VHH binders against Integrator complex subunit 15 (IntS15). Designs and how they scored, part 7

Target 1, 373 residues: Integrator complex subunit 15 (IntS15), of Drosophila melanogaster (Fruit fly) (q9vpf9)
Amino acid sequence: MSMSIDSNKLLLRKGDMKLDNYPTCAVEALTRLETLIASRNKQNMVMQIISEFIFLERTPKDGDVRKSQALPISQMNLFQEFQLIIALIEYFSRPGRDATRNAIFLSLFGSHLTPQRSKLLSRLISTAVSGSVAPLLSSAGTWMQQVGCKTPLSLEVAQNIVSDFISYSRKTPEQLKQLPMVGPHFAANFMVAVADLYLNEQRSPTLNPPPDALLDTITEWMMENPTLCQASQQPLVLPAGAIAMPFTTPLAGLLRWVVLAPLVSNRSAYSNLHLSLLRALQQLVSSGESTALPSQDLMQIVKSLQSYCARLAESKTDPQADAAYQKCMERFAQAVQIALSSNCITNQIQLLCLLESLPPHKLMKIVIEAHKK

## First folded at step 14 (VHH; from w03 with Y56S D61K A105K)

Design x02
Fold by OpenDDE, look of step 16:
Structure x02 (fold): chain B 373 residues (1-373), chain A 119 residues (1-119)
Amino acid sequence: as target 1 above (373 residues)
Amino acid sequence: EVQLVESGGGLVQAGGSLRLFCAASGFTFSSYAMAWLRQAPGKRREWVALISEGGSTYYAKSVKDRFTISRDNAKNTVSLQMNSLKPEDTAIYFCAKDYMDYFRKLDSWGQGTQVTVSS
């Protein structure tokens, strides 16, 4: 007797409406979602179940559905949020299909999240990092790629990790150090997000460096695993009919870090990171993977350097005599040389033209001349 | 509530030195990077120096090798030693706290202290 989907919803309503049943009702809801997510026609029901039984969201009764773009308000208290996080950790730790887990995760945390869900997501992921919960981190990595690694949501998640593991700790916790091993896909996408947060003039008019501990952590990751950046290129395990979003590699953002760092810092850590990046780029070449470095991202670096040179000009300083600029260009030229040689850069001609607009640097000039042919 | 109180500003001749102080309260001082910003008349606010929670220092190119930022976690203070001052350094100087919000790294700052460098 195929209990009608409506009967199941009613059964869930009657049994789960008791506040004393949380988080049991949430766990039950998750289990039910496993069967429902497989059906394309039940997406609305899935969303309703999630809203009502997992996040305890109430839709404002007032009839004008059209006007009330009011985001559902969750009735969850802090304790319930904590319970949900634990329940989700447990749920995702259960044996199951990756496609199902990813589908559920994406259903729970779509691209349009309420502030409360967003906060909960960040806490969930931080907890997963702390507990080295590999299945959940895998889903989180998939999620981050699907929603975009540089979106506000992804950046919020990344920032929370930085806050939890870097800002409030004198030493980087072992759990964060192990993140590339436990969740390489997430780690790679996390690097994309954090790279976008710092030394980025598009985000801030000032070149703000990353925290030291973060820089050291990222550098260590890259040194230990030069192929970590490739983890973002792994095929996504998505439900049937889902469209995989393109991957983003952390290479461009990290390159921006090392190239622009001399303008604000002389820390040797950036040199180490630079070396690691060059190695990573070389590895990509050997793998035959193309398009690891979007030209647009590299052009952004050029623009930053142009801006810097303009300031030098205002101060009547010769860029050729500026040690910082020279170091920037050296690092940049080395990376570009490797990338161009491997055909890993999109729209190479445009980039080369833009590079020519910069005050001349010996090594860069050699690189440009070698590839404008 | 985060409170930042700047002090130490004043009038100084070109080539002179000045030391700015900032007293911080309302947050765990040792967990945050601190920065000095400045705003000259008719110009945009710009960062001058940053000191990480771990003690690493970063400087704007315009002040590099002339200014030194330091912090005392026991006293919840951040200082800016300014040497070889130039008229171009004339500005209101602000102490800022690192704020971990996406697209906002420096958010909280005090009322500022005026630094005037005469020719």
Scores: ipSAE 0.015, ipTM 0.338, lowest interface PAE 7.9, mean pLDDT 86
Fold by ESMFold2, look of step 15:
Structure x02 (fold): chain B 373 residues (1-373), chain A 119 residues (1-119)
Amino acid sequence: as target 1 above (373 residues)
Amino acid sequence: EVQLVESGGGLVQAGGSLRLFCAASGFTFSSYAMAWLRQAPGKRREWVALISEGGSTYYAKSVKDRFTISRDNAKNTVSLQMNSLKPEDTAIYFCAKDYMDYFRKLDSWGQGTQVTVSS
């Protein structure tokens, strides 16, 4: 008989989930998962081990809830949560293959998170930022790309970072300031997510600006880290047979901030951010990156400007005399000019037609005419 | 802005008792766990006691049965009753919001309150 088969059965004993055995059983489970994940036909066992021995969950019974909507029910107490965070930081800090760490991270947090798992994920990532735990942040960056930077899971993590490091402090911690150097892939993906949370009419009926400290932090990251927008272009390190999701740069979302900001803010930091974005865009264009400014993201900016101009028309205010609108259009035209001159915008004709629908701006007119033959 | 102000430290003889207090402001106190941490000279910061939102208490092995953590949600305070003090309890004691503050670097901490246990 196989020793591996008997060892797997021993690891699955539920009696080892005593209070005195936690977090020891979670640490043992993490080690065992490395071998089980390599076996493609053991995913149901992997899910059971994670649920029962790591997150201390029970499966709802038929009499508890409807089976099609039920998530596992967490039974962790506060101290066990603390112990698990410590154990996971230690586990992900160990030397090892990136593919293994990424596979474990995705198995723990990749889909269908209970409220308790989502809480633990956010707390784990905040802990890794505070401790500058580079291997864990690398896995979190991979995770964020794989689940999608703008999904509810990723937005929840981004909101928690803002809460932990921005909303509860007037002084940005040095560990957050250094995040692009410690975990550049995660920092880039965090910027994609947080850019989606603010100055975005698809997420809120009003153009809500980011907190001042967050804006200052992002601006500083962009000024001090010229390769940050390229951080996600590195090939993902995933287990064999896994499909890498496409990367997303933060340029489009941050451009929306700087273009729309004059409508809601006079902060000079947006001018600094805009300059940094133009420099980063020029570098990406020069490197041949064609996904720097997807036309769909630019069309969202146009829609917001159209809405603003409609409100100006209701008050009979001339958009060409409106200083805020003129500033928006100047910034927008400068970015669009760089992207169009390199042919790095898909569906350029559709974008040009939408840009023509906006009240005229001198620089934007020149940009449009240069690319319409 | 979160503020945690520790008090009640001092010099005490071995076997004595001392009660620490922490006044909290800038957040919804009743929604968060609270903790006491300590850092002895030349040692890493260590966790001492934790009290949940609902009042469940947890203690490090070295202080269990000697220390008692409690909270007063009406006054936004957490306290640590320290009995049967030993010289190894000598440290700067810090109040913390949630167990997450255990992981934060020193440059985000207040001054704490010094406890010195003489033999």
Scores: ipSAE 0.379, ipTM 0.772, lowest interface PAE 3.2, mean pLDDT 84
Fold by ESMFold2, look of step 16:
Structure x02 (fold): chain B 373 residues (1-373), chain A 119 residues (1-119)
Amino acid sequence: as target 1 above (373 residues)
Amino acid sequence: EVQLVESGGGLVQAGGSLRLFCAASGFTFSSYAMAWLRQAPGKRREWVALISEGGSTYYAKSVKDRFTISRDNAKNTVSLQMNSLKPEDTAIYFCAKDYMDYFRKLDSWGQGTQVTVSS
């Protein structure tokens, strides 16, 4: 039968049946990537394979003047997203080398993600939590350290886990409670991220406490898993030539929660969390860790307390008579004392000066004076 | 609060038909995809059918051409017409707000509706 050149192209594309072969083409692409990623001169091909066959993206057809800055456009329908999540869970569940899984995960989700890739990443990680998929969670933990636990992408992942397992669940699922045992590196990095989302005036003009169930879950994690804050100190398993980004512990962010909590909450769980944090801090200090409480993070706490005291002044309330302020300062002084006694705070002198600017508190004054002499 | 209530299950002979219903509340129904899942005793949860916000439908191979998923956004309901039923279709059937519910553990699910197909 005789047909035009455009009709022949359409028939050839239908014979390819790319959509009918999904997710098979994505699974085959993942397998091919294992060998291609090792080659330095094939990174552009790797990116094209990921974009075209895994995420079903097209490149913008704009002229060259705008093309190099445009992000790919997703063409995945709802069912293809579902199929891809299944395929990725199955892929990452296979026996194999950690370095290979991490290389693939970082190639899929490393940086400059389209909105569709970001959505799918969050859904994939939530799925791995629900399924207790340890190899995938290990790769997700490595990924979160490499992109930074407090970056918008990591915070989006953390927010989606809170939404999936805390906000929209009638009770906290056992799989979330077991996360420190299944994926300790990811659990530690998740704690860094969620600590940044709540009780943090850099993120919100008000001190928004974490949901009660999240607080209870984090508190239980810290009480039952004494090495959890150290989980990211294990050397990363990365592909050859990759540079490991520094780890971050969740101690500073969680300390901000327990110190600022009396301003917005009376939950007793914060007392248990505080004790667990002091024990974890002492363990890290005893092990020679010198960056457990960076002074910059402690200064954020001071700024929030200063703002609260300014509001007390507007209402003509003496901070010495304010029970919430006194409780904040008691918790803060206890943590600062441990950190100062070991000289593990960077820029210690500037921190001490800033602490002196707060309305006086009996224990904090003792701590400051002990370390100025 | 999000609530999904399944109904319409029962006992039926092989070759027969049933229609399942799901009443949804507590969210903007028309903004979400909806799904039917099933779980037989002692078996892994299985995806059955999916309907997008815009009405596009998708089916597991085991039920294609026998089952039809539909939605009524005015009534906030999803239904599953099940024809030519086989003993292998025996399971508790659950409706779901999104395909992500396929991945969630049973402790996040309601009671479902029992479908039993006798040989």
Scores: ipSAE 0.426, ipTM 0.787, lowest interface PAE 2.5, mean pLDDT 84

## First folded at step 16 (VHH)

Design z01 (from x02 with Y32N S56Y)
Fold by OpenDDE, look of step 22:
Structure z01 (fold): chain B 373 residues (1-373), chain A 119 residues (1-119)
Amino acid sequence: as target 1 above (373 residues)
Amino acid sequence: EVQLVESGGGLVQAGGSLRLFCAASGFTFSSNAMAWLRQAPGKRREWVALISEGGYTYYAKSVKDRFTISRDNAKNTVSLQMNSLKPEDTAIYFCAKDYMDYFRKLDSWGQGTQVTVSS
């Protein structure tokens, strides 16, 4: 008598968890997940518990499971969302195994991330930043790496942080000052995402600079802690069988900021950030880390400069006479020199060839000649 | 339904080359990162290479400078060029979708393609 998989689902549902007491049922669910997550065979159950008892999602009763690719709709109201955020903060503040915490976080915001869950995640992380909730931020950092720091989801989280702490008048950048200390992994991954949001022609045809307050915050972080960029390289604590995704450092994105900044801004903060980046690169040399600057990211900078030079040509302006271009190239050459010396750039030859395609700059020429031998 | 079909595996001598292919369907290919994984006998599944939606490539240390991952969004395919193959590269190779598969069940994967490198 093959007791159908359905009967076991019913037995686990009926007995112990009452939906009528939110957020108590969510907290209970989280506790149950601790045990279930250890078993790979119970993943479906985990997801169901999360959907039903944590996010209060209802699956449309209509029988054709196959057709309704429709994302479950949460029945949570705004107050319940708030309660959940508080409950999660409390939960993640409890002593526990890092692997379990990370597994739960990934289960909550991984495979079934609805727009509503995404919004909730952003709010949760912002609240964690505000409250300096280190364990939760650690999980968030892990999450960002697993989903990718430059993915739409990560970017959304980053944008919301910027909005909450930088754009709104009541919150000062000072609220972010402790983030590198409280959650260095998250801070580093956040920097990756934020760096991707601005001065990026792949996202916008126009080079949009970061808000001044954000620039100042990032610059301060880098000045105070030149090794912060290495925090993204820390091994992930994942449950057994989970595959760690590659890390991304903020170095390339921030380098893009400082190199392209002269085209759109004369703020001195970029000079300070540039100096901090150079120091960070120098420290990488000492640590023997070889994967800090993907050549592809640097090539994007070159493409932006090529585009700018093309515009100069259209206006019959000599790039040699353009102060902005010269400053871009100077900053770029300095960084490339250090990076090449530390052997932290992938596909160096290709990059050098591409750099040669740019209008000549004295320092860049020296750098290229020194390393093409 | 997400479908991933691997091909191109086979027997090759050490120092040889193979090119693996994966045909993807059932999702928006261009909006997803793609990865190659491998599982050797008696070993855990390990990450080999990943290509992001934007074309950024990442490699495991063990295969760096030997393997190249690429994607064709027009054809919904991802490929893995494997050069300078070693006996330790012997494994079943799997194509995987996106970053979000944290708890990969074998049932969500294609059958994989066997790569055997002889000494």
Scores: ipSAE 0.020, ipTM 0.313, lowest interface PAE 6.5, mean pLDDT 87
Fold by ESMFold2, last read:
Structure z01 (fold): chain B 373 residues (1-373), chain A 119 residues (1-119)
Amino acid sequence: as target 1 above (373 residues)
Amino acid sequence: EVQLVESGGGLVQAGGSLRLFCAASGFTFSSNAMAWLRQAPGKRREWVALISEGGYTYYAKSVKDRFTISRDNAKNTVSLQMNSLKPEDTAIYFCAKDYMDYFRKLDSWGQGTQVTVSS
């Protein structure tokens, strides 16, 4: 080869960008990427431009202690991080096509990020929430759907939003409260992710409830934005030839919160959230075909209840006498009834058999009998 | 939970000097960067100076070589020495944890400290 990728980077740097002119070189790189991304055979060059000029990374070499990770090494200082956040906010705020913004966002923050890129992603999204930057939040919503709302990357973003707006702040900021209005797709995907972080025995051996302020915020979102769970059903705006990943609603994860909450909490907000979830479930069913409550997610709730009942048996406590278990089952039965009546649960017969394995509950028994033939 | 209390502001003549102080609590101070921001009447909040957890310092172009940011990890304080003050330095000055507070709509706990530079 008379020409290498390193030679192409040098030529690009001399003719088109100046690395010592940060963050201007990052902005120029973003503009150049808009045309290069359309060409599928230039993906390797796109990745190298992003790494070198936007994130200021170098390839690991012999002698680097990070050899076992084989990831690029960040050379950004604190001020360059700050400058990049500003530049990206300005870039994504520009008028332009949604498909272009989404393509750039996905190229910057696809899967398999270095620790520095993950940090910058979380800070960028927090900044966009604080500034109510709707175009960026729209791209973040698309990104979260494409990488998966429950992947480590998405969960890290969700954890950082909770840290920045719930834990760091004494009062929930207005910008977080208005997130469903500014970026409904991102708000819905954030709810999927954050629901996975709490009251979830797949993530923790204990049922850890969400912080009170987070619960209150999610409850208010659901009460005041009745179509929010439908926000992910809108078609994604992606570059030509890209494959849209399936959407996920937050209903199953939030249902797990309200069904399991009586085991660990007496907060009345869970009753309000439960009512909002029932209304949202009925509204989704009425609006068209949907698999709003996948049976695997419902079976997870059953497994948590089975584990709790096993502990009751060790203490020789009758589930009928356990007020917490009875409240869990009342909420669960109400949601299952709505889902079964509209045939929006996959693998319905197997779920019904698993529900029968739980200690009896009056309403749930009626629901099972009405649908098991 | 994070608390930042600014002090040391006042009225000074052009060409004069002033030192601002910030007492920090509610977080591991030595593991975090610190910053100074300012907001003049009728203007947007602007970044002034930044100091990393490792002691590297960065300054806005308008204050470079006139202002010095420093930190004392033993006392959980950050300070801003302001020399050769100009009327355009007149503003309310805010201490911040990291540069991210530049982007946040801060709680009312951040009252800042007023610096007024007279002609």
Scores: ipSAE 0.481, ipTM 0.818, lowest interface PAE 2.1, mean pLDDT 84
Fold by OpenDDE, fold request of step 21:
Structure z01 (fold): chain B 373 residues (1-373), chain A 119 residues (1-119)
Amino acid sequence: as target 1 above (373 residues)
Amino acid sequence: EVQLVESGGGLVQAGGSLRLFCAASGFTFSSNAMAWLRQAPGKRREWVALISEGGYTYYAKSVKDRFTISRDNAKNTVSLQMNSLKPEDTAIYFCAKDYMDYFRKLDSWGQGTQVTVSS
């Protein structure tokens, strides 16, 4: 009986919204969501309203909802997509509660995104970056943390930003350079995602360096904003009852960049980034944050270096004579020293054992010996 | 209907290990993120670990480097390897679907399995 009342209420409310006036119906829907989202028992209704009035999705009428795993197909054309982007930007720019905005954003772009919604999300965020729309970027940052910064969805968003602002532009646009100031939470989470895309053997058998302009941008961000890596440590502003997902720091991924970079690049920007990383790491450690460098990420770096050394061995090259390896180890040892000294690494013994498995490096040896009880 | 059935709980001594299992049915398992939650007596339910549909893992700070979440898409199962258990880990552990979707059924968890860690 309660389901029937809810369905009737949905029908009554649906009857008041005319689909023929897009994007007006979407804007109205968003406004209605503000009220509905506060109610824990109306989540299904919220999703239906979003699907029908915002994204113009049609559920296949075929009665067996259970069987048709078919993703709802949006009937939106390109112009309507554009209208929606503008409407969303305007909506998120309006004064309101952060928790409500974040909840709405998460409702619009949840974990089960259709390809069309995913694409629209990427465009929306790119537009927000271009327009320096701080409230929307804040919600996007929250979203990225909630869904995970290294998830396919987050990576897609990151890739699109790289494509839009780096790949197709000779110079990094000012709007991207200002992103840490406009949307620090999003910028930090973006860095996590971007860091995962490059110089990562788990993603590609080859160590693919980031585009030069991206490297320069990230380096500049880190140099000018040493606390940027901490931006995601702020508590998420979510509605009551929501579960906040843990934050991820960009430090581990960026460390992988700088440590492995000598294997593929001699750009000085990596040295600058390395210095900035060490500084950021030191600050983070001082703050008592123990998750600055997850042991798993460090182990991944070790594995990459092991693989490289194996190749050297095959070529009868002495790792001690290999300048690239030496530089990798130097950078790595400096970071590990900071991390170990602060007891921020869990499973230190395992890490030390793995580090000992690598061809010896003078500084690394010192670090290992200092921490080997 | 979404069904989640937890198993593997029990009594262990501090420093011991347990492996929890969750069998999932009633939804496309491979397309959904899975999570483990726990609720200690008198405390609020908290998330422990999450594994995305793509296999990315996330852990609560309290369990980081001790617990490992994994999934088997062929069997529609999610597992939680718990090492170096502490008395503070004593709780009912729940398997949950779509934990990341605030508006979607965070309420889809199983009956839970009791984990008790003795000092």
Scores: ipSAE 0.029, ipTM 0.550, lowest interface PAE 3.9, mean pLDDT 87

